# Designs tried in a protein design chat: VHH binders against q75qn6r703to848. Part 1

All scores and structures are predictions.

Target 1, 146 residues: q75qn6r703to848
Amino acid sequence: KPSMIQENLFIGGGLAARSIYTLQHLGITHVLCLCANEIGQSDTQYPDLFEYQNFSITDDEDSNIESIFQEALDFIKHGEETGGKILVHCFEGRSRSATVVLAYLMLQKKLTLLEAWSKLRKVHRRAQPNDGFARILINLDKKCHG
Structure headers, positions and changes below count from the first letter of each chain, unless a header shows other numbers; Kabat numbers aren't used for antibody chains.
F is the ipSAE of ESMFold2-Fast. E and O are both the ipSAE of ESMFold2, at different seeds. Each is the mean of both directions, binder to target and target to binder. V2 is 0.75 times the mean of E and O plus 0.25 times the DockQ between their complexes.
Where letters were taken out, [cut] stands.

## First folded at step 1 (VHH)

Design c01 (framework vhh_8cml_1)
Fold by ESMFold2-Fast, scan of step 1:
Structure c01 (fold): chain B 146 residues (1-146), chain A 125 residues (1-125)
Amino acid sequence: as target 1 above (146 residues)
Amino acid sequence: EVQLVESGGGLVQPGGSLRLSCAASGRTFSSYAMGWFRQAPGQEREFVALISWSGGSTDYSDSAKGRFTISRDNAKNTVYLQMNSLKPEDTGVYFCAAKGRYSTLYYKPSEYDYWGQGTQVTVSS
């Protein structure tokens, strides 16, 4: 049920993160959670099976999601460097997780926002950053690509 | 490869506080999860606290929760353990440890690749 962005990177919602069968079938080893407070992630983790990075970001236009970009992207990179596969998820799999994946594609893979958006929407049609997050990504695009 | 050196231990009375420091030498310190373990004479090393490589996640043993705080400064290659409300049962040698590989058994000493020599903490009289 999680969508594959690239061979080592997946995106999904909270339901995808709870399906041990699905995660193991896909070979996921690392889980990046952006909605830890909402789903009680500290109590619903499977630390014998997966490595976790947890953030608590609200899906609001005024949330400071850009403050966690560097740490989130570093976690994805470390997961890849250990030969693992990473799931990036939030509660709905629409806004917060999409924003982090887009930031990763722009900052690590050097894509423009338009290229990153096209790539993500092709495999994950429910992707929809809220308007505040969209503004953050547009500003990031201007800094990276003028 | 990292080398770890602990400091900040000493003798304190019950209810006192200590701040332990662990200085890491070598590059890639920010790639390691860091833990604090302690060992009383004749006992196994037991988990005290953990901080992820980014500093975004921490965990504590039941005995440390609410009293101890782990933090790190990746620019200074240092991890800290702030210990408050110390009790006689906190007495032991405190070790800093680095976890060079990702693993789900972070509270198990065998999951840590690099260790310091330890610093003595004594809470008495």
Scores: ipSAE 0.000, ipTM 0.127, lowest interface PAE 17.5, mean pLDDT 82

Design c02 (framework vhh_8cml_1)
Fold by ESMFold2-Fast, scan of step 1:
Structure c02 (fold): chain B 146 residues (1-146), chain A 124 residues (1-124)
Amino acid sequence: as target 1 above (146 residues)
Amino acid sequence: EVQLVESGGGLVQPGGSLRLSCAASGRTFSKYAMGWFRQAPGQEREFVALISRSGGSTDYSDSAKGRFTISRDNAKNTVYLQMNSLKPEDTGVYFCAAGSPYLEYDTYKSYDYWGQGTQVTVSS
């Protein structure tokens, strides 16, 4: 089951993204996938039910996850502006999806990394960006909040 | 290394206020995030509040939000916890802690230096 970060924003793993009944029950309309290559997202989409944005980002410390932040955050903003609810997911629901959610909370909601982390961790205990992604988020926090 | 000494604890009635202080010595504490933790009788240490190195970011436990305020004065090497609207369930030993917890700021194991604690008792 996906974890609710705020009324219109959810986080989860690959299994949560494929649970169509659960997504419809929660009112999810938009699905942001960060692991499309690993779960064969192109073969399991329901475009009549959901709007999708797919990325193939590897969960390793050298991965350039910051390169997709702008497009990912624009997709979340689009979903919110249309009155929808968004699921952000990766394969395990641990590192890649947590990183994008934290970036969204920092850049769009203007939270500090500590505030964003506190908000996410309380509803999604397994959230754990890898060390490379954590460094990216810490540097982003310093740039935005000193 | 940093040595931390808490003060300001005491006995107060429900609805009262206390201000805790934590004085740091040794290496400059301005290099560390500072946290407050508390421990009730028979329980493990729980997170209360955090303030970043610069003081630009704070976080609070759900029980502390709206009632407690953490602040720091890097010129005086001191961190404070202003506690308002105190309740009996706030009773415990309050510890200040210094570290670089990053994303694990709400676990006591993420902190490198600890004070000995100051007793807060909220009772009528």
Scores: ipSAE 0.013, ipTM 0.183, lowest interface PAE 8.8, mean pLDDT 84

Design c03 (framework vhh_8cml_1)
Fold by ESMFold2-Fast, scan of step 1:
Structure c03 (fold): chain B 146 residues (1-146), chain A 124 residues (1-124)
Amino acid sequence: as target 1 above (146 residues)
Amino acid sequence: EVQLVESGGGLVQPGGSLRLSCAASGFTFSNYAMGWFRQAPGQEREFVALITWSGGSTDYSDSAKGRFTISRDNAKNTVYLQMNSLKPEDTGVYFCAARKYGSIWTHPKQYDYWGQGTQVTVSS
């Protein structure tokens, strides 16, 4: 089951993304995948049911996850503008998806990293960006609120 | 009406270069991922390259990696394919295609709009 961050925004792992009946029941219309390289072709299986945006980001400290932030956030915004609901997912639902959600909360909702982290952890205790991604988010916090 | 118009194809010798262009009209270009596909005589359309709607991400077939570069200009509603180090096996009709909202698509059936194609021939 994906965790609800906001009425229109959910986070999860690969199992949540594969739970098609649950996604339809929740009204999810848009799926943002950050681990396309790990799960192959299956994350775009239902184009008539969901709109997909796929990225192949490794869960490594030196991964350039910040390079996809703007495009990922624009996809979330598009889902919101069409009255839809968005699932942000990676393989474990722990690092990559958490990082993108935190970036969204900081850049679009203007929360500090501390506020965004508190909000996310309250609904999704598994959230844990790797140390490299944490550094990216800390630097983003300094740029936005330092 | 939606239109995709390819240009820049032609005859070139092995090792040569070509730059293909695809001019789009009739839809909000900046909301569409763009792909290039090719088809050789008697074969199915195969994926060559794609670029997401923002231009932030690209992907290539194994045969195109290191030789071809896809790019786009959203202000001009145009997508490009720079083809270097061309080989005879690159011969075919090259099509541009559009898919809404930036989904990374490599299968022809997943694309919403298609151009008429431009012929690329690599031979002596």
Scores: ipSAE 0.006, ipTM 0.213, lowest interface PAE 10.2, mean pLDDT 85

Design c04 (framework vhh_8cml_1)
Fold by ESMFold2-Fast, scan of step 1:
Structure c04 (fold): chain B 146 residues (1-146), chain A 124 residues (1-124)
Amino acid sequence: as target 1 above (146 residues)
Amino acid sequence: EVQLVESGGGLVQPGGSLRLSCAASGRTFSTYAMGWFRQAPGQEREFVALISGSGGKTDYSDSAKGRFTISRDNAKNTVYLQMNSLKPEDTGVYFCAATYKFGTYVSPREYHYWGQGTQVTVSS
């Protein structure tokens, strides 16, 4: 269900995040949730089994997703440095999670937006940042590679 | 953000050729899909051709197929429209447009940045 972007980084939706067996089979240790406002109660998470970072971000063009980039990327980096594997997810696995993964590939892996998008699209056909998030990523690309 | 400037328009006889250029400013040019649109006298703006950011995919209106070729040079931040076998019906103002959306689009409303246009006149 979760799509593998690289050996230690996966992307998915809410259903992927709830499949304990699948997450453990894949060796996932860290879960970055971008839709805590939509997932609800703590019963949908398993803190004894996984390390979590939770954000409540609306999938709207006006949402300030850029404000959580640093904290989200630090969490991914921490998971990598501890030898773990990270799942980045939102409710649909289309916009919010795709945006954070693209920002990670650009800022940490030093890819251009086009390179990051091509890499993500090959493994996760559902990926589609909304127009506001796309503009944020384009501005980020200008700052990193301009 | 990207700013677009068209050039290469002019007066040409039926059967002639023109090469339009669209110079883009900005460091994210390769992330934009680019389109050419035209507006004939007294008509709405219509799609002519598009090219993906990488240049790997192109599409054309039925009227442009086989006669027009869209291309881009990302190192020069330029997109081109080579127009061959021009007809009086090709007369109009030609606009270069850019979209930051991830896909291919033929509707003007899907494009976020527009040039000022360049006049193409095919006289008989």
Scores: ipSAE 0.000, ipTM 0.133, lowest interface PAE 16.2, mean pLDDT 83

Design c05 (framework vhh_8cml_1)
Fold by ESMFold2-Fast, scan of step 1:
Structure c05 (fold): chain B 146 residues (1-146), chain A 123 residues (1-123)
Amino acid sequence: as target 1 above (146 residues)
Amino acid sequence: EVQLVESGGGLVQPGGSLRLSCAASGSIFSSYAMGWFRQAPGQEREFVALISSSGGRTDYSDSAKGRFTISRDNAKNTVYLQMNSLKPEDTGVYFCAAGLKYTDYSGEWYTYWGQGTQVTVSS
């Protein structure tokens, strides 16, 4: 169910994060949850099997998602460095998780927003950052590639 | 790197036609909304026409409706603006842009812009 962005990076919704079988079959070792306030199950499920990082970000245009970018990207890097695979998820797998994946591709993989968006949409067509998050990504792109 | 290159501008008489093209680099084109914007001498930049990433939705400024047609060819990574019944008031530098938000008439949500192509409508 989760979409593969790279060999070691996946994106999905809350249901994808609950399936032990799916996570283990894909080799996922690290789970980044962006919707802990909505589905607390992800941050308390199977901590013996997976390493978790949890954030409570509301999917609305006024939400300050950029405040967690550094910690989120550090968690993804840590998972990569340990030879693991990371699932980035939110409740629907559309806005919050897409925004963090785009930020990762831009800041860590040095892609432009246009390149990152093209890469993500090819494997995960439901990706739809809300208007506020899109504005944050556009501003980030101008700072990196202006 | 990521580039938008406009072509097809020029000098035309009132009532004439021009077809503008905008070529985009790589496989990125089909993921973005595209737009044509123009800036007339001494005026602010204004939108002319917008097209959704799939090509299924288009919108036009009041001055462009019925005269201009925006289209895209995702296989060729190109967006077009067919301009018919040109008027002197259509004179300006025409820019193509790629963005995340189809309905952004201000151009603020358009991330990448071409350098522009000059369109002059006069005798």
Scores: ipSAE 0.000, ipTM 0.219, lowest interface PAE 11.7, mean pLDDT 82

Design c06 (framework vhh_8cml_1)
Fold by ESMFold2-Fast, scan of step 1:
Structure c06 (fold): chain B 146 residues (1-146), chain A 123 residues (1-123)
Amino acid sequence: as target 1 above (146 residues)
Amino acid sequence: EVQLVESGGGLVQPGGSLRLSCAASGRTFSRYAMGWFRQAPGQEREFVALISYSGGSTDYSDSAKGRFTISRDNAKNTVYLQMNSLKPEDTGVYFCAAESYGVKYPLTSYQYWGQGTQVTVSS
C-alpha cells in the first residue's frame, strides 16, 4: 500500500506499484518508476490506465540519481497540473523513491531538507536514502538554503 | 551504545585555528558516520561537517568549506574537526554525533551525541 505524502503525491515500492486496483481506488493517474529494469516495468505497464515515466537507477551510493531529478520533478509537476495523482516508487520504497520525493519537496515545495525529511518520515517510516543519495540531498539543501 | 566526548574548544582570536576532537568509547565506532554540528547563541543547531564510516567521503556546510577539515582515526575511535581562519560567526557550542545503525546521515535519529565543547572567536 502506498503512503500518502500529500493529496496528490504517494510513495511506495514495487508491490504497491503492481496493486492496480489500489492505485485506481486512490485516484493515481501517473506512475514514476525508478527501478524499471529490476521489476520489468516495460513488460508490466498499463498505459491505458496510467501515464508512466521510467528510470533505471541502481540503489548504490555511486548512482547518479541527481541526473534524473529535473525529468522526475517535471513529470510530477505535469501530473499535478493535469489534476492527477502521482505514485513515486522504486523496488523497496526505501531509498531511490525517498530521494526523489525529498528533492521534490525541497525544490518545488521550498522545504529545507530537515522539513522535507520530517514530513516524509512521519507518513513513510521506511524512507532511508543511501549514504550517496543523502550527500546529494545535503548538497541540494545548501544550494537552496545556504 | 557509543559515548562521545568533545574536546579542543576554547577562546581564539579571529583568523586563528582550533582542532576539535571527539573521542568515542564503545564497541562499534567504525560502523558509524560521524558529524559535527554547532549551535550559536540564540540560533538553531546547524550542520557543520560529516565523514563516512570509512573516511572515504566528507561533506561540509557552505560556511565551513575551505576553512574546516573533518577527519577520523578508526583505530583510535576519534573524529577531528580542524578549524582554520576562524571568524566571530563561528562562535558556538560544537557537538559531535554518531548515526544510528542502518540509517545514514543527516536525516536519521542520531542516537549518540556528545555534551558539546564551547568555541569562542573574539578579539
Scores: ipSAE 0.000, ipTM 0.100, lowest interface PAE 17.5, mean pLDDT 80

Design c07 (framework vhh_8cml_1)
Fold by ESMFold2-Fast, scan of step 1:
Structure c07 (fold): chain B 146 residues (1-146), chain A 125 residues (1-125)
Amino acid sequence: as target 1 above (146 residues)
Amino acid sequence: EVQLVESGGGLVQPGGSLRLSCAASGFTLDYYAMGWFRQAPGQEREFVALISSSGGSTDYSDSAKGRFTISRDNAKNTVYLQMNSLKPEDTGVYFCATKKLGYWYSRTPGDFDYWGQGTQVTVSS
């Protein structure tokens, strides 16, 4: 089951994203996928039921996940503005999805990295950005508060 | 509101012991590496000790090795520094600090995000 970060924002892994029943029960309308290449997203989508934004980001310290932040956050904002609920997911629900959620909390909700991290870990114990992604988030924190 | 509050400082004679505590509020320590730094008058802040989020890994300055022990109690949201065989050169204000995600291996002050206000340790005859 996806973890609820706030009323309109959920985080999960690939299995959570494939359960139509769970998504509809939670009222999810928008699905942000960060692992499209790994799960064959085109073969698992239900576009008549949900709006999708798909990225193929590897869970690697050298991956430039920062390059997709603006587009990912715009998608979350679009879902919010339409009165919808958004699931952010990757394959494991651990690193990539956690990183995007932390960026959202910092940039749109104006939290510090420590505040965002505390909020996320309270509801989603699996959250663990890799060291490269952690460095990106730390630099983002400095830009927002330096 | 994120806060770190140090306590346990005081005046002690050479060879004595003190136990410092750092209590966190407004967030949980479970996922953060924690460090202790000290600053003597007219000096830069220097690294003393570091503990990983799980408590499974620690790191110490050369001056602290064998004399100081860093520990944590995540259920109490507190980190500790047990200081034994204190020397006059250990005198200073001791600060606790949260270490940013993924950077527990670094001793650099710039890799720490939030700092306490400090507690004074004086080692004097």
Scores: ipSAE 0.000, ipTM 0.122, lowest interface PAE 16.3, mean pLDDT 82

Design c08 (framework vhh_8cml_1)
Fold by ESMFold2-Fast, scan of step 1:
Structure c08 (fold): chain B 146 residues (1-146), chain A 123 residues (1-123)
Amino acid sequence: as target 1 above (146 residues)
Amino acid sequence: EVQLVESGGGLVQPGGSLRLSCAASGRTFSNYAMGWFRQAPGQEREFVALINWGGGSTDYSDSAKGRFTISRDNAKNTVYLQMNSLKPEDTGVYFCAAHTKYIYSEAKLYDYWGQGTQVTVSS
C-alpha cells in the first residue's frame, strides 16, 4: 500500500500506517506520523516493532508545517543511519506527508523543488500539498536554489 | 487571476531562431511557475519547457534540450522561450501556462493558459 520513494523511504496514509503486516513485510522500522491528533497515534501502539515520531499538524493553508521540518528530517536521518526504513504518513497520504517528503528531498538530498516533485509524483500520484504548503516549498526552493 | 499573452511567433527557415515572450497581467506573477507547451496540427498538446517561480529551476523535453532556453523576468511579468536550431518538427502553436502550485510536465495541472502564438518552420 505505501509508495516507495527510495530504498529506505515510503509515503502513505492512515490505512497504510495501520497495515502492520505490510509494514513489517516491507522492512519498515520507523514511522513518522503527521496527523497524531486525528488518529490518536502514539509511540505506545507497537513500540517493540517500530520507532515512532508523532506530530499533530492540521491540513490547512494556515498550518505552520515548516516548524516541524527540522525535527522530522532529523528522524528520517536517524532511521537511515540505523539501517532502517521509514514510513512518512498523514491521514490521507496527500498533503502533509507529501510536504515533508518534498522538504526532505530538497534539504537532505539537495534536489530542486521541480526535481523533488517529479520524483514524488512518479511513484505517488495522489501527492498534492495544499496551497499554503506549496507556498512554503516554493519559498524553500528560492532559499536553496534561487 | 492572471492573464497570459504570447508573442514572437512567425515564419522562420530551418536552422533559424525565434524568441517567444509571454506577458502576464496581475500582481502575483512571481508566485507562479511557468511552462511552455506546443500543439502541432492533429496532435495533442505536448510539454516543451518549465521554469519555477524564481527562475532557479528549469526543465525541458528531450526534443528541446540543448536547443531551447526558458527564462523569466519577474520585474517585467514576462517569461521567454529562446528557440535555436529550429526544425520543421518544431512547427505548432506555442502556449504559455501558469500554475499556482509546483508544476509537473502534465498540461492538465496548469491553471491558466494563453491563447497561443503560431510558429512555422519551413523553407
Scores: ipSAE 0.000, ipTM 0.195, lowest interface PAE 11.1, mean pLDDT 83

Design c09 (framework vhh_8cml_1)
Fold by ESMFold2-Fast, scan of step 1:
Structure c09 (fold): chain B 146 residues (1-146), chain A 123 residues (1-123)
Amino acid sequence: as target 1 above (146 residues)
Amino acid sequence: EVQLVESGGGLVQPGGSLRLSCAASGLTFSKYAMGWFRQAPGQEREFVALISKSGGSTDYSDSAKGRFTISRDNAKNTVYLQMNSLKPEDTGVYFCAADYTPWSYGLDEYNYWGQGTQVTVSS
């Protein structure tokens, strides 16, 4: 089951992304995948039911997840502006999806990293960006808030 | 020709642990993602855990996260489920399943199924 971060934004793992009945019940219309190479591309699985955006980001400290932030956030914003609901997922729902959600909360919702982290952990206890992603988020926080 | 044989089930007290094994034969094990599913009395079969072909990626149901660990040994053609902090609601028949696709979260996508092993958590 995906965790609800806000009314129109959910986070989960691959199981959540594959649970089509659950996604429909929750009203999810947009699926953002961060692990496309690990699970095979899901952007053609149910194109009449969902809009997809796929990225292939490795869950390791050297991965350049920052490079996809703008495109991922634009997709989330598009989903919100069309009155939809978005699922952000990776394979485990732990590091990659958590990192993108935190970036969204900081850049689009103007939260500090501490505020974003507190909000996410309250609803999704397994959220844990790897150390490399954590450094990216800390640097982002310093740039935006000092 | 293809067989998945589960073992390690049994009766345990709440808070106890069990380690389930599933031995695969008749297939090239390293080409299959492996999953564990369970079916409680009077309920539908539900997902518990998944491991990718290489073992590099795992996923769990919300009820299993933090308590269960899935692992595999491709040299031994075996997948495992270590179950800790068992609760009465974990009672059910546990099935292993094999899926040739790159990802395998849905019940209807699995190519091969074992016969199941009974897990009972009761005092």
Scores: ipSAE 0.000, ipTM 0.083, lowest interface PAE 22.5, mean pLDDT 83

Design c10 (framework vhh_8cml_1)
Fold by ESMFold2-Fast, scan of step 1:
Structure c10 (fold): chain B 146 residues (1-146), chain A 126 residues (1-126)
Amino acid sequence: as target 1 above (146 residues)
Amino acid sequence: EVQLVESGGGLVQPGGSLRLSCAASGRTFSSYTMGWFRQAPGQEREFVALISRTGGSTDYSDSAKGRFTISRDNAKNTVYLQMNSLKPEDTGVYFCAAKVTYRSPGGTYEYTKDYWGQGTQVTVSS
């Protein structure tokens, strides 16, 4: 099942994203997918139930995940502004989705990386950005609080 | 679902300008990253430009940088491509695309898409 980071924000993997009854029960209205090519995700999969934003980000240290931060955070904000709840997911719910959630907590909620990491790990123990993504987040933290 | 209709193509001399328009209908236009692709005679379809949902982020192919500008009007459900300093090598059918995504196994992003229109012909010749 998806892990709740805050009342309107959830994180999960591909299986969580396909658990339609669970998503509806939780009140999720928006799904942000970071692994679209790996799972064949499409905005048309359940369009009557959810609004989608799809990205295909590889879970590699050299992947340019920071290039989608602004658009991903804009989607989360859009979901919040419509009174909805957002699921951020990737294939395993470990690296890509964790990285985007951490960026959101740092940039929109003004948390330090340490505060964001502590908040996320408390509810989602499998969170583990790869070393390249961790470096991006550390650099982001320095720009905001260093 | 999104249906896309391109317009604004035509014949223009080298150095000239054209503005392409893509009118979207169907599902909420503002939910999609939009892009432009082109296909020259005898060549494969290539990426030209993209714009994020809000218009806050854009990206261009190397051949389009500095000459082309992508923009969108979410109130009108339309995306535009302003093409300046046109060259004969810009000749081709230009396609509007919705739900553009990025991926590459080596960390270099490729552009993929879910929907596109039928295209509009751009010919640059003297």
Scores: ipSAE 0.000, ipTM 0.140, lowest interface PAE 15.2, mean pLDDT 79

Design c11 (framework vhh_8cml_1)
Fold by ESMFold2-Fast, scan of step 1:
Structure c11 (fold): chain B 146 residues (1-146), chain A 121 residues (1-121)
Amino acid sequence: as target 1 above (146 residues)
Amino acid sequence: EVQLVESGGGLVQPGGSLRLSCAASGFTFSTYAMGWFRQAPGQEREFVALITSSGGKTDYSDSAKGRFTISRDNAKNTVYLQMNSLKPEDTGVYFCARGEFSYLHKYGSYWGQGTQVTVSS
């Protein structure tokens, strides 16, 4: 099941993204996928009931997840502006989706990394950016507050 | 081996002040962010304050803002927490922690043994 970070923002894995009934029950209208290549397009549901944004980022310390932050955050903001609710997901709901959610909380909600991390961890214990992504977030925190 | 040793805790009345110290050894102190956490009996550890490796930036929990100040002395391998206007709700064991806090959970971050702070009349 997706974890609720705030009333309009949820995080989850691939199984959560495929559970159309659960998404509708929660009122989710927008789905941000970070693992499109990994799961394959044929394995992803695209019902007419949801707006999708798909990225293909590997869960690897060398992956440049920072390169998609602006587009991902713009999609979340668009979903918010339309009165919708957004699910951010990757394959496991652990590293890629956690990283994007943390970046959103830092850049859009103006939280420090520690505030964002505390907020996310309280509702989604599975959150754990890989070493490279953690370093990207720490550097982002220094740019915003350093 | 990495060691963090807290001191400065004690019993104070509401409105009082305490200064906590954390003496670090076994690693290059000046290259790590340092922080303070606290824990009341039967509750989870909560974040209190963070200071970056250079001391150039600090972060505080909402309950600590305006009352607590975190600082460090890299020459002495020590991090401090100055606590003013103490409230009964500040009672707990205060822990010193090493590293960036996004890493603390992931890597089994090193913690000190803690120092008890009690705020009561």
Scores: ipSAE 0.012, ipTM 0.124, lowest interface PAE 8.8, mean pLDDT 82

Design c12 (framework vhh_8cml_1)
Fold by ESMFold2-Fast, scan of step 1:
Structure c12 (fold): chain B 146 residues (1-146), chain A 125 residues (1-125)
Amino acid sequence: as target 1 above (146 residues)
Amino acid sequence: EVQLVESGGGLVQPGGSLRLSCAASGRAFSSYAMGWFRQAPGQEREFVALISWTGGSTDYSDSAKGRFTISRDNAKNTVYLQMNSLKPEDTGVYFCAAKPSGYDYLKIETAYDYWGQGTQVTVSS
């Protein structure tokens, strides 16, 4: 099952993204996929039911996840502005999706990394950005809050 | 609704390069994934490359990987195909096409709603 971060924003893994009835029951309309390279079978997405944004980011300390932050946040904002609800997911629901959600909370909701992390961990205990992604978020926190 | 116009085709020697452009007019260009297809003499139309509506995801045919690069500029409503190390077998009419977002990385999905008229690429000595 996806975890609710806020009324219109959810996080999960590949299994959550495949639970179509659950997504529809929750009112999810937009799905942000960060693991398209891992789940890239033609029958894993339902574009007649949801709007998708797909990225292929490897869960690796050297992956350039920061490069997709702006596009990912623009997609979340688009979903919000249309009155929809967004699921952010990766394969495990642990590192990549957590990193994007934290970046969103920091850049769009103006939270510090500590505040964003506390908020996310309370509802999604498995959240754990890898060390490389954690360094990116710490650097982002310094740029936003000193 | 989008109207697509290709440009940049021409004659080039093997090993040469060409940059194709696809200019889009009309509504909602930034909500469409964009692709390039080609049709060689005596062959059916084949997929070459695609780019998602935000530019965050790309995919290529096996023949295009490592030689061609697809990119887009949403502010200019334009898609590009940079073709390097051209071979005689790359000869054909190149078409740009637009499909709904959400099919970006689905390998077998080719339901494109809008097509350009094509631009001729000839690779010959």
Scores: ipSAE 0.000, ipTM 0.097, lowest interface PAE 21.4, mean pLDDT 81

